# VHH binders against Phycocyanobilin:ferredoxin oxidoreductase (pcyA), part 11

Target 1, 241 residues: Phycocyanobilin:ferredoxin oxidoreductase (pcyA), of Prochlorococcus marinus (a3pcf5)
Amino acid sequence: MLSESLTKTKLTDPLILDLLQNIRKHRSMLEDLKSIKIDPNLTNIISNEIGRELYIENEFHKAKGFRKLHIEVAEFSKNLRILHCVFFPDPKFDIPIFGMDLVKINDIVSAAIVDLSPASQNQALKYEKLLSGVDKSSFTSLREIPKWGRIFSNNVFFASLRNKSEKNDFCSVVDQYLSILIKLSKKAKPEFNEEIIQERIDFQKNYCAQQMKNEKTSMVLLKYFDEKWVNNYIKTVLFDF
Short names: E, the ipSAE of ESMFold2; O, the ipSAE of OpenDDE; V2, 0.75 times the mean of E and O plus 0.25 times the DockQ between their complexes.

## First folded at step 4 (VHH)

Design t4 (from t0 with F102Y W103E; framework vhh_8cml_1; at its last look DockQ between E and O 0.01; V2 from the best seeds 0.00; counts 0 for: pae E 20.2 > 2, placed apart)
Fold by ESMFold2, look of step 5:
Structure t4 (fold): chain B 241 residues (1-241), chain A 120 residues (1-120)
Amino acid sequence: as target 1 above (241 residues)
Amino acid sequence: EVQLVESGGGLVQPGGSLRLSCAASGFTFSDYAMGWFRQAPGQEREFVALISSSGSTTDYSDSAKGRFTISRDNAKNTVYLQMNSLKPEDTGVYFCARDYDYESGYFDYWGQGTQVTVSS
């Protein structure tokens, strides 16, 4: 069941649409799914200035076990397209952070990244073999993780995608990572120990802080907005906690 | 001021090779990703290749993959495009462009271009 979907008139990229369908399908499997209402002036930004066209849409939900389910779709000057998705767990549940980013430049996917990042001490050990079992052998352009990427699991996937076959295979990797997340979320039980809950909060705060060091995201936004606006957007829309 | 100067274009027979160079000045070259684009007569400018600021990550259009290699020498402030197995479809003006980083996709400075012609 689809609710609060992004407008179709602003997005025509088949890969991004396939990934959105994939993500929304898995999101619909979560119990007690509810939308979160955010100021649309910060989350729905459109400019039709010729040569500097800009489109950013944000979608926020929560569910049992998840404090924030965020999807961002953006297009800049008709040649840069971004799909960003992060599912943040409720710290009372021992669930990893799902993160996925797709950056498409001049009709090629320059960056495709997906992970189930640990949100508690030793959490990755619980699902490491499930992620390593996902077939990633078809990709030809694997990329190195940046210095701020120590927040990722040992099985973070990061590549450029050159052709339709690799794009389809990336959709399959995302589907399998989301399926694993859903399985982990169904097994998670509420935590009662405040010290353990605080550890999980600290892991998520560190994830957000390290993601804010991603100069590449701010460099794109700074071409359109001033530094004050960009910092506010990154802190309050993308990585608030 | 930022300047990008391409060289190495010319006339070549099908199947031949050319190496393009782009000399950069007026900025800290090693802080920026660099790209190559091309434009055939009557066509829009088309992406060819991109290289990260460190040179560790590269990206190519479908038509360039396997035949073209982008590289850089940060000590010489130069980015290169090695073009092998050239085809008539590769004919056009090749432009060097500066981007802040591989993921940004926004090219704020361009060279004047160098002509590549592939014919008998």
Scores: ipSAE 0.000, ipTM 0.129, lowest interface PAE 20.2, mean pLDDT 83
Fold by ESMFold2-Fast, scan of step 4:
Structure t4 (fold): chain B 241 residues (1-241), chain A 120 residues (1-120)
Amino acid sequence: as target 1 above (241 residues)
Amino acid sequence: EVQLVESGGGLVQPGGSLRLSCAASGFTFSDYAMGWFRQAPGQEREFVALISSSGSTTDYSDSAKGRFTISRDNAKNTVYLQMNSLKPEDTGVYFCARDYDYESGYFDYWGQGTQVTVSS
């Protein structure tokens, strides 16, 4: 039996479905999880125009310790598939920014990235040891982080995935990073010092500003939407601060 | 707006040489691999050559190996194809293309092409 939601999403890629299941499993462990309702005309887009087929689907939630939990799934011209996920912490809590991207073109994963990025200067030192224990030795095609990516931790994972074993191993890396995030979120207590909160706000603003320098995101969208719409989508839907 | 503009095509005798250029604009050229493709009359478009974003690695079709050289100048946002020992079967429209991401084989932008004719 096929579910209504499965047919509505139109996505059946096994790797993306496995990653979505893993992300949703960990998200379900968060306290006070609530969906955020955004106009579906702005965030859920489908076109069946021949040669210009696309769909974009967004899920937004909030939870204790997190201002925005965001998942995006997109497919362009039936061959380019993107899974994008960013969990933005509430600046009152000492929690890093979880980010994950997967870019799959036909059967090739050209980009697979996951990180717990620092949301303060202290996190870059304090949480590094938690991430260093994740085994990444099985991957054959590690990629260099671009200059705008200096927002990432020293333990950022970035690779092209060349075979089924590496795709399975990437799911394991994502699972481990999310497990660490959930444990950190359960220990975090609200901060009341305005200077500490402001530092965390500034780190998230810088994270969003640097992510918006990734022109590959805008290049894909500009094939289907005008520049004004693309700038609005990136700045307000993907990387808002 | 992304633009790829080819130049340098023309009519040559067998055994001759041509240098094709592709001028790129509207994106960060140094972040993308670039390729050359060709299409002969009545045939499908075929791969000729590829160069990595840094220029450190190149790949060629079997028909191009030893005769053609792909190169790039990231300061000038230009990719080149030096074609030597041209044969009648090299006749076709030559297209410059941008590889979307890291050896994906997904070419997302294409030039309009430049005609190369090698006389019998």
Scores: ipSAE 0.356, ipTM 0.677, lowest interface PAE 3.0, mean pLDDT 87
Fold by OpenDDE, look of step 5:
Order: sequence, then C-alpha cells, then structure tokens
Structure t4 (fold): chain B 241 residues (1-241), chain A 120 residues (1-120)
Amino acid sequence: as target 1 above (241 residues)
Amino acid sequence: EVQLVESGGGLVQPGGSLRLSCAASGFTFSDYAMGWFRQAPGQEREFVALISSSGSTTDYSDSAKGRFTISRDNAKNTVYLQMNSLKPEDTGVYFCARDYDYESGYFDYWGQGTQVTVSS
C-alpha cells in the first residue's frame, strides 16, 4: 500500500519528501491500517492552467485508535508547497491529535509546525515529559502561536527554518513526535464511558473549529477555487468531525 | 482501583517551606515511578518532579531544581515533595501522578490535587 502512493506523487521537494516518507513510515506502524475511500474529486486535484498551476494530493487512512489519518501534499503556482498532516484519534482511545504543517515558499520554509495536541482535558500532561525532552534548541526563528492555537500542547513546535541544518533538525523533531504518538497509541485502550468519549469528541470538534480560523489556508485556496468549494474542502476534507 | 490523594498544601510566606504528601493505593506502589505536577491560576499544568520506583533516581523541572526535593516511602505507599524557598510563582494546585514506567514519560493516573499558596 505504501509503494502505490509513492509512485503517484508529483512532489519533487526534498524536504517534503523526507518528511512524507517519515510520516508514512510511522503510519505503517499503526495497527489495522486501512485506506479510506474519499471522493476522488477531493483526493487528487490538478490544474494545469497557465499561471494557476496546482496539484493537491490527499491520502486518507484509518487505523486502530485513529478515525482519520490525513496527509495532504500541495503545490500552487510552482512556488508554494504545503505538507499538511493530521492524525485524528478515535474518541474511544486516549490518544492525542498529531498535527504537522510545512509551508514552503520558493526555497524558504516559512512555517514548520508539529504537535501532539491534547484531545481531552489534561491529556497532554501524560506525554509532556516526552515532548519536552525533544531537543529544539537549534532553531533560530521561532514563531508565535496564533490566538486560536490554544488547542496546541505546551510543547507545540512552530518556527521558520532558515537553513539545511534546521530543516534536518525539524525532520528529527517530527520523527520523535511521531515515535511518541506510536508509543501512546500502543498503550491506549478502548473506552466505553460515554461521558469520556463525548469529551474527546468535543475536543476534536474544537480542534477543527480553531484550525479553521487559520485564514491563510482559505486565502491560498480562494485564489484557485470559489468560496463554496473552499468551505467544503476545509470542513469536509481538512478538519471534519 | 488506583487512587492518589494529595495533602500538605496551604498558605505560606515567600521563602517558606511546605511538604506535600501523596498517598497511593490500589496498585503495587513500589513498581511505579511517581511524579508531581502543578497548575498555576490561568496556566496549564506543568511538570515539577519525578522519582523512580526505587527512589534512586530523581528529575526536576528547571523551576524546581535546587529548591524542591521529591522522595518516597514505599513502605507507606507515599511520595513526597519538599518545597523550600517558596516563591509567589509557585502558587497553584499540585498534583501527584503515577508514571507507567520510569523514563517512559507516560503518566496514567492523577490525584485531585492540593492547593499551595505563596503570599506575603
């Protein structure tokens, strides 16, 4: 299954490819991994219109403990490249939300974000020490978390990457965060208490709602698509619950 | 059922000391590392200290280092946090937690917490 998805990508960016490979590797470690069939019109989107060239490639999977594993790779006008990844846990499991975003404009990584965001009250405390133990000292251009970023853990990483060393270090950070996720997923047991499950649902709903406040996503997409399409894509493909 | 019950919190002046206790039950206490966390008003809960199952190894947050001491008595199923040279910034609810395994970084049970207030 991993080999088929790799052969279809139009992606050529080395950093994104490295990250993508790493994410896919960890994804493959999840139990009962299965592909999810989504609307083909929303899975692979391509435009070859001169001056407005774009491609969006979406990968959707599920696994034990995860309701939706989403990887998006996109390129706009050959100068904006995005890697977006969110692993949404099954609310029955005590697992955090993995999120990773990379935005590259030309040769500059303007935004690199990675987190295990809590999906219930105080959940982040369970793995705080693990995340805090990840070395992030080499990064020179840390970025401020937006106001809607209250959904993130105390150990959310957000920075611009200025050189090859920082790019490599970011890959390492992402790798470690994913390793932690895998560890947590293996420890998680299904919950049957409806109140607990509902809390987790609410947290994920809130996560999605707050993420949708990021205007940058819509701004980019609105250059290429109408508002109706953009709203639908954001609500149903990127941040659905 | 796993239970953790904190005690020993209170009001102290800056520079003062408190000793927190956490009584554990419902599991083999000596098999688990234990930790302390705290939550200041309007802030997120944060790590304070960790002690191995045997008590031979400890770890502290930067803010706690040099001032706080975590210890345990396995015969009493109790973990302690000695807090010296307390500052107003140390004000908050302190929680005891069970670490699934030392150095695992995974905490699976928490107490209800005890209030610590440092004020002149």
Scores: ipSAE 0.017, ipTM 0.274, lowest interface PAE 7.3, mean pLDDT 91
ESMFold2 (binder alone), look of step 5: mean pLDDT 85; pTM 0.857

Design t7 (from t0 with Y100F; framework vhh_8cml_1; at its last look DockQ between E and O 0.20; V2 from the best seeds 0.00; counts 0 for: pae E 14.5 > 2, placed apart)
Fold by OpenDDE, look of step 5:
Structure t7 (fold): chain B 241 residues (1-241), chain A 120 residues (1-120)
Amino acid sequence: as target 1 above (241 residues)
Amino acid sequence: EVQLVESGGGLVQPGGSLRLSCAASGFTFSDYAMGWFRQAPGQEREFVALISSSGSTTDYSDSAKGRFTISRDNAKNTVYLQMNSLKPEDTGVYFCARDFDFWSGYFDYWGQGTQVTVSS
C-alpha cells in the first residue's frame, strides 16, 4: 500500500491508491513523458458543500506514441469513488487504447473494467494471445458488456469484485495489461500513410463516441453540476478527439 | 421521485426461510438491474445478489450462493430475495438498490432497509 504521504491526492481508498500507483508506474516507463496543462478549473474540482462533498482530480500527460494520458480520481458524497484511466494513442502509432475504470460504492467494488481496445482494424489480433494468457479465473462475478461495448477487445475484463482476493487479482490483471501496453508501445513506429492514420483517428473517434453513450457518467455528474458543464467535461476532458 | 421500499424482514430461527420484497416506483423498473445488500451490526454493507433488467442474469455473493435466490416481477415493479437455510451470520439490515446500469455498477438509489434477524 502506498503511504498517504507519498500521494498527492485526497484519496484514501487503498485499492484505488494501489491501482493508481501501478498506473503511474507504467506511465513513467513511457518515452518523452510530459505533463499537459489544461484549464485548472477542469483539472481539480472540489466542493465542500455538506452532503454533496466532491472532488475530482485529473492528471494529463502525453508521451511518445500517446496523444493523451488521462487519469481521473473522483469521490462523490464520500461514498462513490471512481478511478478512470484512458491512454489515447497517437494515431501515427500502432498502439491500442488502454482503458481502466473502477467504481466503488462504500466498500463494494461494483464495477472493474480493463482493456486494450483496438484503435484500428484487426489491431487486436496482434496482442490477443497476450491478453488471453492473463489469468482471470478467480473472479466470480463477471459483468455483461453493454451494447456500445463493441469498441472493446475480445479480452475486455469486466466484473464486480467481491472480496479482497479478487481485488488483489484485479490489480494483477491491470498490471499485466499495462505491461503489454508498454511492450506494444516500445515496438511501435510512426506511420506516415494518411489512410492508415485516418483509420486510426476514426477508431478513436468512435471509441469516444461510444463511451459517451454511457449515460451513467452524465447522470452522476448532473447531480452536482449543470448540463452545460457536464457536457463540456465529458466532451473535452474525458473523451475528446 | 425514485423510491425503493423493502419489506418482509423479521425474526427467524436458524434453518428457516424468509422472502424479502422491494417495491420500486418513480422510474421504468424494467430498464434497470436491481440488487440486494446487507449490513450486519458493526460491519460494512456487503453485496448479496444482483439481477439483470430482464431477469435473465443473476449473481450472488459466496455466502448467498445455493441458499438465496433473487428474482423480479417487472409487471409489479418488484424485486425479491428468497432466503433459505438462514444462519445467524445472515442477521442484518437488508437493502434494495437500483443498479443504474449493469455497466456503470453504480447503485444510485437505495431503500430504507428491512431488518432480518436469525436467532434460536
Scores: ipSAE 0.016, ipTM 0.372, lowest interface PAE 6.8, mean pLDDT 90
Fold by ESMFold2-Fast, scan of step 4:
Structure t7 (fold): chain B 241 residues (1-241), chain A 120 residues (1-120)
Amino acid sequence: as target 1 above (241 residues)
Amino acid sequence: EVQLVESGGGLVQPGGSLRLSCAASGFTFSDYAMGWFRQAPGQEREFVALISSSGSTTDYSDSAKGRFTISRDNAKNTVYLQMNSLKPEDTGVYFCARDFDFWSGYFDYWGQGTQVTVSS
């Protein structure tokens, strides 16, 4: 298999590296893939202050069918590690929102989530048939979707990962969801009906608005950054729609 | 800002009961698992009990099983520890703590504690 250089990431966690390689492999299959140049001083932050060590690294791309392909890796005080990924479709295309988060605290994966979230009402029914075929029966610690999470599909995966087998199985689930996304992106044609495009815009706006209700993201960042910086980062870097 | 305030400690005879309360503020209480820890004189803090964000799942130390019950009221932003059949070995300062994310074992905020003394 084709391996990618991880020179932009100081993170050496094997699970996060495996997930990053898998995400980047699928991303490389997208047509017209181009990096988006954003000021690295605003999006790639490293501090080695003792007891407050952190690094945040962001990758931004665009591709045919996608307005923004975003990957974030972060480590806080050497014990909290985050991999965040959202592939936002171009509203002209009938493609769902791919989202994935992994939160690892010391050696425990407290949160592992992946979904192809609907970007229109029609997508919810269409993608349910594709996603229901992904076997998720091997996981022992499924988590309740929070109240703000009504943006997710009926096939959203959300769990804590308690052993090496479950970590490997999660990588497989992510691989399968990405494979479905790539197939959908290759078949998608541009839409010119303004009402249909507006529905997809509204779904992405709602997705971002609901995601910003996730208090845990701001709680982590507020330990290291002031409120104005945190609000700007969440609204501009993470959920800009 | 996150605050956890414990109350309900006191002096009891062996075999007695106490109900501890922890009032939480500054965060969405219903999104977090909550735990109780204790520290006996001259000892390290030890785990006592944990309750999930919804209240549907609980976990206890071996010393607490069958005697202590953890519960929560999300409408009141409060977690409780009902302690029955108290023993002198249960003496210590009892701390309320917030589990950052679903039984991660990462407790990011702690109360100042409430003293429990079990003696004849």
Scores: ipSAE 0.426, ipTM 0.717, lowest interface PAE 2.7, mean pLDDT 88
Fold by ESMFold2, look of step 5:
Structure t7 (fold): chain B 241 residues (1-241), chain A 120 residues (1-120)
Amino acid sequence: as target 1 above (241 residues)
Amino acid sequence: EVQLVESGGGLVQPGGSLRLSCAASGFTFSDYAMGWFRQAPGQEREFVALISSSGSTTDYSDSAKGRFTISRDNAKNTVYLQMNSLKPEDTGVYFCARDFDFWSGYFDYWGQGTQVTVSS
């Protein structure tokens, strides 16, 4: 199965494009990759209103071991750029949640975060040493974990990125986290115990519920959309489970 | 409802000191980084200082480094800006802001501001 790209060429930010290409490359390595088709009004949103231009594009896939592979690229008022990516595992497989967010204001990356977040009891023990081995020593502006961040692993990466070298190094961290995810997914075997599957469902529901507490995401969208639309978008598009 | 209320502004002579306070309510204060900005008449709002949610990390504009100190008291939901060695160019309205990001100028909530005037 071939992955389809919905990303428009007018978004030319080189860091976002490099991250997209890397994420899509890793996604293409997944078995049984298929697009998920949803309402185009929710997946590709464009406004050319002068002074308040916006662009939001979403890609949705599924694959063996993954119930939802989501990439969102957005640009607001020509100066705020967001790349959001979450790969949600199929609860039948003991695979962590891959999450990555990039918030860029003009040329400044104010927030860059990547993690393999636990989706089952004690899951992090399986990969903690691999994540801690990823070199993060070059970053000068590490950030504190936000209020909703208790869902993350002990190796969650969160920083502001000051220069081109740190931007390149972030791409390397993302690549390595994705490579680890792919290795874990290839080793995972299906689970048939309903209590264990339900535990994994509960972990993912908690992940989504904690992410929905992110006031910053809601406030950006509310500048352009009404509250009903924003709540529906966050719950059904970004953190649906 | 998020509210940020600045206080402690006033008139001070060059070389003097002033301590600004920002009382926060309507959100879990200890979960957010906080910043101070200032605006001179006819100018754009300018970053002054930023403090992490725990208070362990701070950042300053070049003009503030070595003269200003940002601090916070999470038990009192208050962030402070101690301003020493004040100069006429520090004159302006000082705003407290809640952090959307740690070291760039995108903050989602702002106070009404407190006037600081440095003149002989």
Scores: ipSAE 0.000, ipTM 0.167, lowest interface PAE 14.5, mean pLDDT 83
ESMFold2 (binder alone), look of step 5: mean pLDDT 85; pTM 0.859

Design t8 (from t0 with Y100W W103E; framework vhh_8cml_1; at its last look DockQ between E and O 0.15; V2 from the best seeds 0.00; counts 0 for: pae E 14.7 > 2, placed apart)
Fold by ESMFold2-Fast, scan of step 4:
Structure t8 (fold): chain B 241 residues (1-241), chain A 120 residues (1-120)
Amino acid sequence: as target 1 above (241 residues)
Amino acid sequence: EVQLVESGGGLVQPGGSLRLSCAASGFTFSDYAMGWFRQAPGQEREFVALISSSGSTTDYSDSAKGRFTISRDNAKNTVYLQMNSLKPEDTGVYFCARDWDFESGYFDYWGQGTQVTVSS
C-alpha cells in the first residue's frame, strides 16, 4: 500500500546526496528561480509495505531560460535507487536540454548518464567542441547508447561505475556539464523568429517522445502501480510538453 | 505482461546433455541481459550463466565453465543453455531470469523453472 509523505526526501545514499547537492548548487545560479506547484499526490509517494517499500519524490522549478527544471529521487524495495534530472529550456532561448540519470542497485551503479542534448539542428554542431573537452578517459565501463537514444549529443556520457574513484569522477563530469549549461544560459538571448522557436519546440517534443520509449522506466513502475497511473506519471511528471 | 517460459528439462544419465530454452514475451528482448539460475533440493538459488543484450559477452559460474554454453536468438526472443557432461550435482530446477539493466545483478522477472534430473 502507498501513502503520502510531507517530508522532502528520505534518501541517505552518499553518492545521490552529493549529486543532488551539486545539481541544486548550479540550479541556484539561475535567474528568476521559482517552484512550480504540481499535485503532491501524483509526485511524492511513500509505501512501507514489507517487500514492496517505495519512495518517490519530485522537485519542479522554472527559471529565466528554462520552462521546467525537474529532479526525481526514487528508491524501490530498499535496493534500487534512481536519481533523474532534466532541465528543459524555454524554446525562446538557444540552450540545450540537460539530462542526467543515475541508477544504483545495492552498491553498484549500473547506469550513470549525463548529456547536454541538442534542442535545435544548430546546437548539434555548435556545442560539440565544448562537450568533447570534458575528460572521460578514467572510466572503464562505458556503455552503448540505446536505439531510442538518437536524441543525445555526440558527447553523451554513459557508463557503469564500479569503484569509488569512478563515482567521484562522475560527480566531476556532472559538475562540468552543469557549469557549461549555466554559462550558455547566461549568454543566451531571447529569440523572436517563430520558425526558430517552433524548431526548438519540435526538438523537445521529440526528446520526450524518444525518452518515453525507454521501457526500463515503465517496467520498474509497473511492478508497483497500474498501467493508467504509470502512463500518467511518465507523460505528466517526467516527459511533458 | 512479461513472461519467461522455460523448456527442455528432463531426466538424463551422468555424462549426458540437455538444451534448455527460455521463450520471452511482453518486452523488448534485445534490450535486456538474460541469465540462468538453478536451485537444487535443500539449497539456495545459485547463478549459472549470463549473456549480454547483444550476445557479445557471457559469464559463467565455476561449476558451469567448460560444460555449459549460454546463447540467445534476439529474432526469436529466446535464450538457451546447452548443458554437456552433466553430473548428478547439476540436478535442480533451472530458472530463466531477466537482468533489468546492464550487469546490474537486478533480476526483476523470473520464469517458473524447468526440472533437470541427472541420475541413472
Scores: ipSAE 0.345, ipTM 0.688, lowest interface PAE 3.4, mean pLDDT 88
Fold by ESMFold2, look of step 5:
Structure t8 (fold): chain B 241 residues (1-241), chain A 120 residues (1-120)
Amino acid sequence: as target 1 above (241 residues)
Amino acid sequence: EVQLVESGGGLVQPGGSLRLSCAASGFTFSDYAMGWFRQAPGQEREFVALISSSGSTTDYSDSAKGRFTISRDNAKNTVYLQMNSLKPEDTGVYFCARDWDFESGYFDYWGQGTQVTVSS
């Protein structure tokens, strides 16, 4: 269960609260859900220094079919709020990577991204139609995928969100992507061929390596922590594999 | 270490022109929008211009529109501000800034600035 300090932060941001509740609902549908213990000094950080307030909270779980289920909520100087979520599959199961990021600066959602990224060769063909069927027509501020984003599916969603209607619609897109993930996870069967398992490991390693090219989070963290701490955080907390 | 180094400032007569440059290092330049700000003596820092990471989208303050042009060269990791038809009210220190995310208004790194003085 999440700490009371996290719930207090969520009470001041209804979009982050709605997304987190949605993610938690889907996570609770997974079999054999268990927490993963990580050094709390890396994963639960609060500073109340005026003008440099900082709050970071992380949750790590595992479940049948998933080696790492990660949720991060962060707030920097009361102006920047981040919800980050990545569900990494167990390579023994042919399940895509769920990734979602929300970045809110003051009242503006500058980045809202969600995807089921392929974690094996040709995997996206198995769910591409389901993702393309999710209605995304209401969004007015679609954003271009970063150059390092070749890891994403053809249905990756990336936008700025300008109003409450678009924020609600993004929650619906996330809900539907998670529902599809859950459906795929229930159909997946364990793999025993070590060459196929290694292919899936390599896909996930590439996903993590490409995601580490996204410098935006590290540059925010460098305002508060030294480079050694930031590199350890990124490697241990965000993109461990 | 992220570094932004402005150059090209100086003294110019009203109606003249200057081209400011900002050399960037320590990050993947092509992934970030970049902006120019200015600060007159005794005034708060104010927005001048913004350019998207690809260079395809720009935005300007009302005072800059039609006179100033922001551009970038991603091969040289450099953003430029071409300033034409300069007026005394353009006098100030001009800062290059990295927009953490386009349209966000959150600029996480700043240069030291270059002085622009427009006087007769």
Scores: ipSAE 0.000, ipTM 0.235, lowest interface PAE 14.9, mean pLDDT 84
Fold by OpenDDE, look of step 7:
Structure t8 (fold): chain B 241 residues (1-241), chain A 120 residues (1-120)
Amino acid sequence: as target 1 above (241 residues)
Amino acid sequence: EVQLVESGGGLVQPGGSLRLSCAASGFTFSDYAMGWFRQAPGQEREFVALISSSGSTTDYSDSAKGRFTISRDNAKNTVYLQMNSLKPEDTGVYFCARDWDFESGYFDYWGQGTQVTVSS
């Protein structure tokens, strides 16, 4: 049986904790940072059913230049751990979409992704040199971007992490990407041209639509929740616009 | 129900070879990348090898490179791990795992493992 968590689950995974701390640190640097109140039933979800234990913790914020800052930490059956983070910009601002995902099974990091995805045409050109300057040479198991990954920048990072060194390096990469995001956000000014704003809206819509093509998310969730719930969660909590 | 069943483990001398098999059932095998992992006593489970759904792409841990070969037969719903030049350090339980190809992968199913012991 699923129930709302009254208390946050204590995280113990060192990598996730490190990343989470880093993300929160940068988030705290954003101007006019505020918590967003969302359905409590979707904020902290816990099940203690034997064999189907899970918890999902969601953090929602907004800030100047960002319509939604989302951090999700989840654990399923005590072995699958997920850190999911998406910072959606306010379409009025020329800011890219920050996305970071970490999937860990037991002690294996199967997927580590980080990107500043463009939220308008040619936006990525503005920060491409900054991202390309981030050293990513130490990683030995780069992964292919899926077909729906056209939403990503040319400097999207995607890899399996094989050892402690790579895990540390990934933390550094994430840190640098976030730093770049913060820099961009500080420079961004509100736009008033409706066509420009609409383009940015469309880009974010497309970003969400393409992300939803990742069947893995639904496959995991469907083990614990019904289809209706899963669809709602994906569309309204994870990738909404 | 998804099932993964490893076989082929055993005792072998240093320098010897083993071929592990993992028989998959309960899903469309050809749609998924498959991987091998191992866990030595008292150690964490570690990645060994991965093969794409089509078999066209492979990835290996540094320790496995040059000695191990991952392959698959989609008609038989089986993934293999050929292990050559085995070392005592290769001793452990080897697990087969399912991943959704090389896309933001979840290793969502694991076998029970097969014991590999390399000893003189």
Scores: ipSAE 0.018, ipTM 0.414, lowest interface PAE 6.4, mean pLDDT 90
ESMFold2 (binder alone), look of step 5: mean pLDDT 84; pTM 0.841
OpenDDE, look of step 5: ipSAE 0.017; ipTM 0.411
ESMFold2, look of step 7: ipSAE 0.000; ipTM 0.269
ESMFold2 (binder alone), look of step 7: mean pLDDT 85; pTM 0.848

Design t9 (from t0 with F102W W103D; framework vhh_8cml_1)
Fold by ESMFold2-Fast, scan of step 4:
Structure t9 (fold): chain B 241 residues (1-241), chain A 120 residues (1-120)
Amino acid sequence: as target 1 above (241 residues)
Amino acid sequence: EVQLVESGGGLVQPGGSLRLSCAASGFTFSDYAMGWFRQAPGQEREFVALISSSGSTTDYSDSAKGRFTISRDNAKNTVYLQMNSLKPEDTGVYFCARDYDWDSGYFDYWGQGTQVTVSS
C-alpha cells in the first residue's frame, strides 16, 4: 500500500513504478488476498532530515497458497533506491518462492534480479522447463550469482541494466515470471503429508538463512539504525522463518 | 569494523612504475566491487579504476586507460593497481574504496590513502 498520502516525490522513478504496478496486478489475481497488519514502527519509516533523508514502506499480504506476500520500497539520501519483493508460499502448497530485487543508484541499475526459487527438491526439476522459455538474450550485462545464492533456480535472472530498453525488458521478464507463478498457484492443491510439508518448511528456512548472508542490506540500514533494530528488521520483516 | 589499508606508494621518476595494494578486512571481500581514486593537492578526488567482485569486469578513467591495470585476489582480500608509464600529473594520494554494488557510483568505505609522487 504505497499510497497518495505518502510522499509522491519518492515514487517518481518510472522503473520502480512500472515494476510495482506489474507486481500488484499479478498479486490481485490471487485467491483470498488479505492485507496483514504488522507493527507500524517496522513497516513505514520516513525522515526528511536534511542529509539523512530516508523512506521505507512495506506491504504485507497473504493469499490462498501463500503465507506472506511482501513488497518493500526504500530510498536513502535521495540517491539509493531499492525495490524488494518476496512471495513466500504456504508450505501446504507446491509453489516456488518468488523473489525480486532492484537496486538503483543515481539512475544506474546495478542489480536487477528475479527468480522462482525451489521450495522442495522436486521443484528444482519440475519447474525448470517452465522458466527456460523466458527470453533473456537482449541483456548485455548479466551478473554472477553470489555464493550465498545457491538457493536460486538454474533460471535465475541477474543483471545490471545499462539503458532504457533493458529496463523495459526487465519489466517483461518479471511479468513472465509472475504469470508462471500465478498459474502454478491456481493449480496447486493442499498437501496433508507432514513429511512433505516439513521439507518445504526447511527449504524456506534455508532460503531466509542464505538471504541474510547478503551484507548489502544490513550495511545500508546500519547507516541509519542501530544494530539491534537492523537485526530485528531483517529477521522479522524481510526474512522471517 | 570495515578496514581498507593501502600500501605501495612512494617516489618514482617519470616513466617509472608502482604497484599499489589495498588489504581489506571486516566484510566478505568477494561480494564487493572495489575502486581506486586519487586526489592531488588542492583538487577534488577523481576516479581512477574499478573492478567487479569476481574480477571479470574492469573500468578505467581516460587518464588511466592503457597505463594502469586494476586486479584483485579474493583469496587474499586484496585489490591492486599496477601503474606504468607514470607522469608528474599522476602525483597524488591514492585511495582504495568499496563500491556498494557493481558500477553503482556509491562508494561506502574508503581507505586513508597512500602517497604517490612522480618527480625527477
Scores: ipSAE 0.246, ipTM 0.631, lowest interface PAE 4.7, mean pLDDT 87

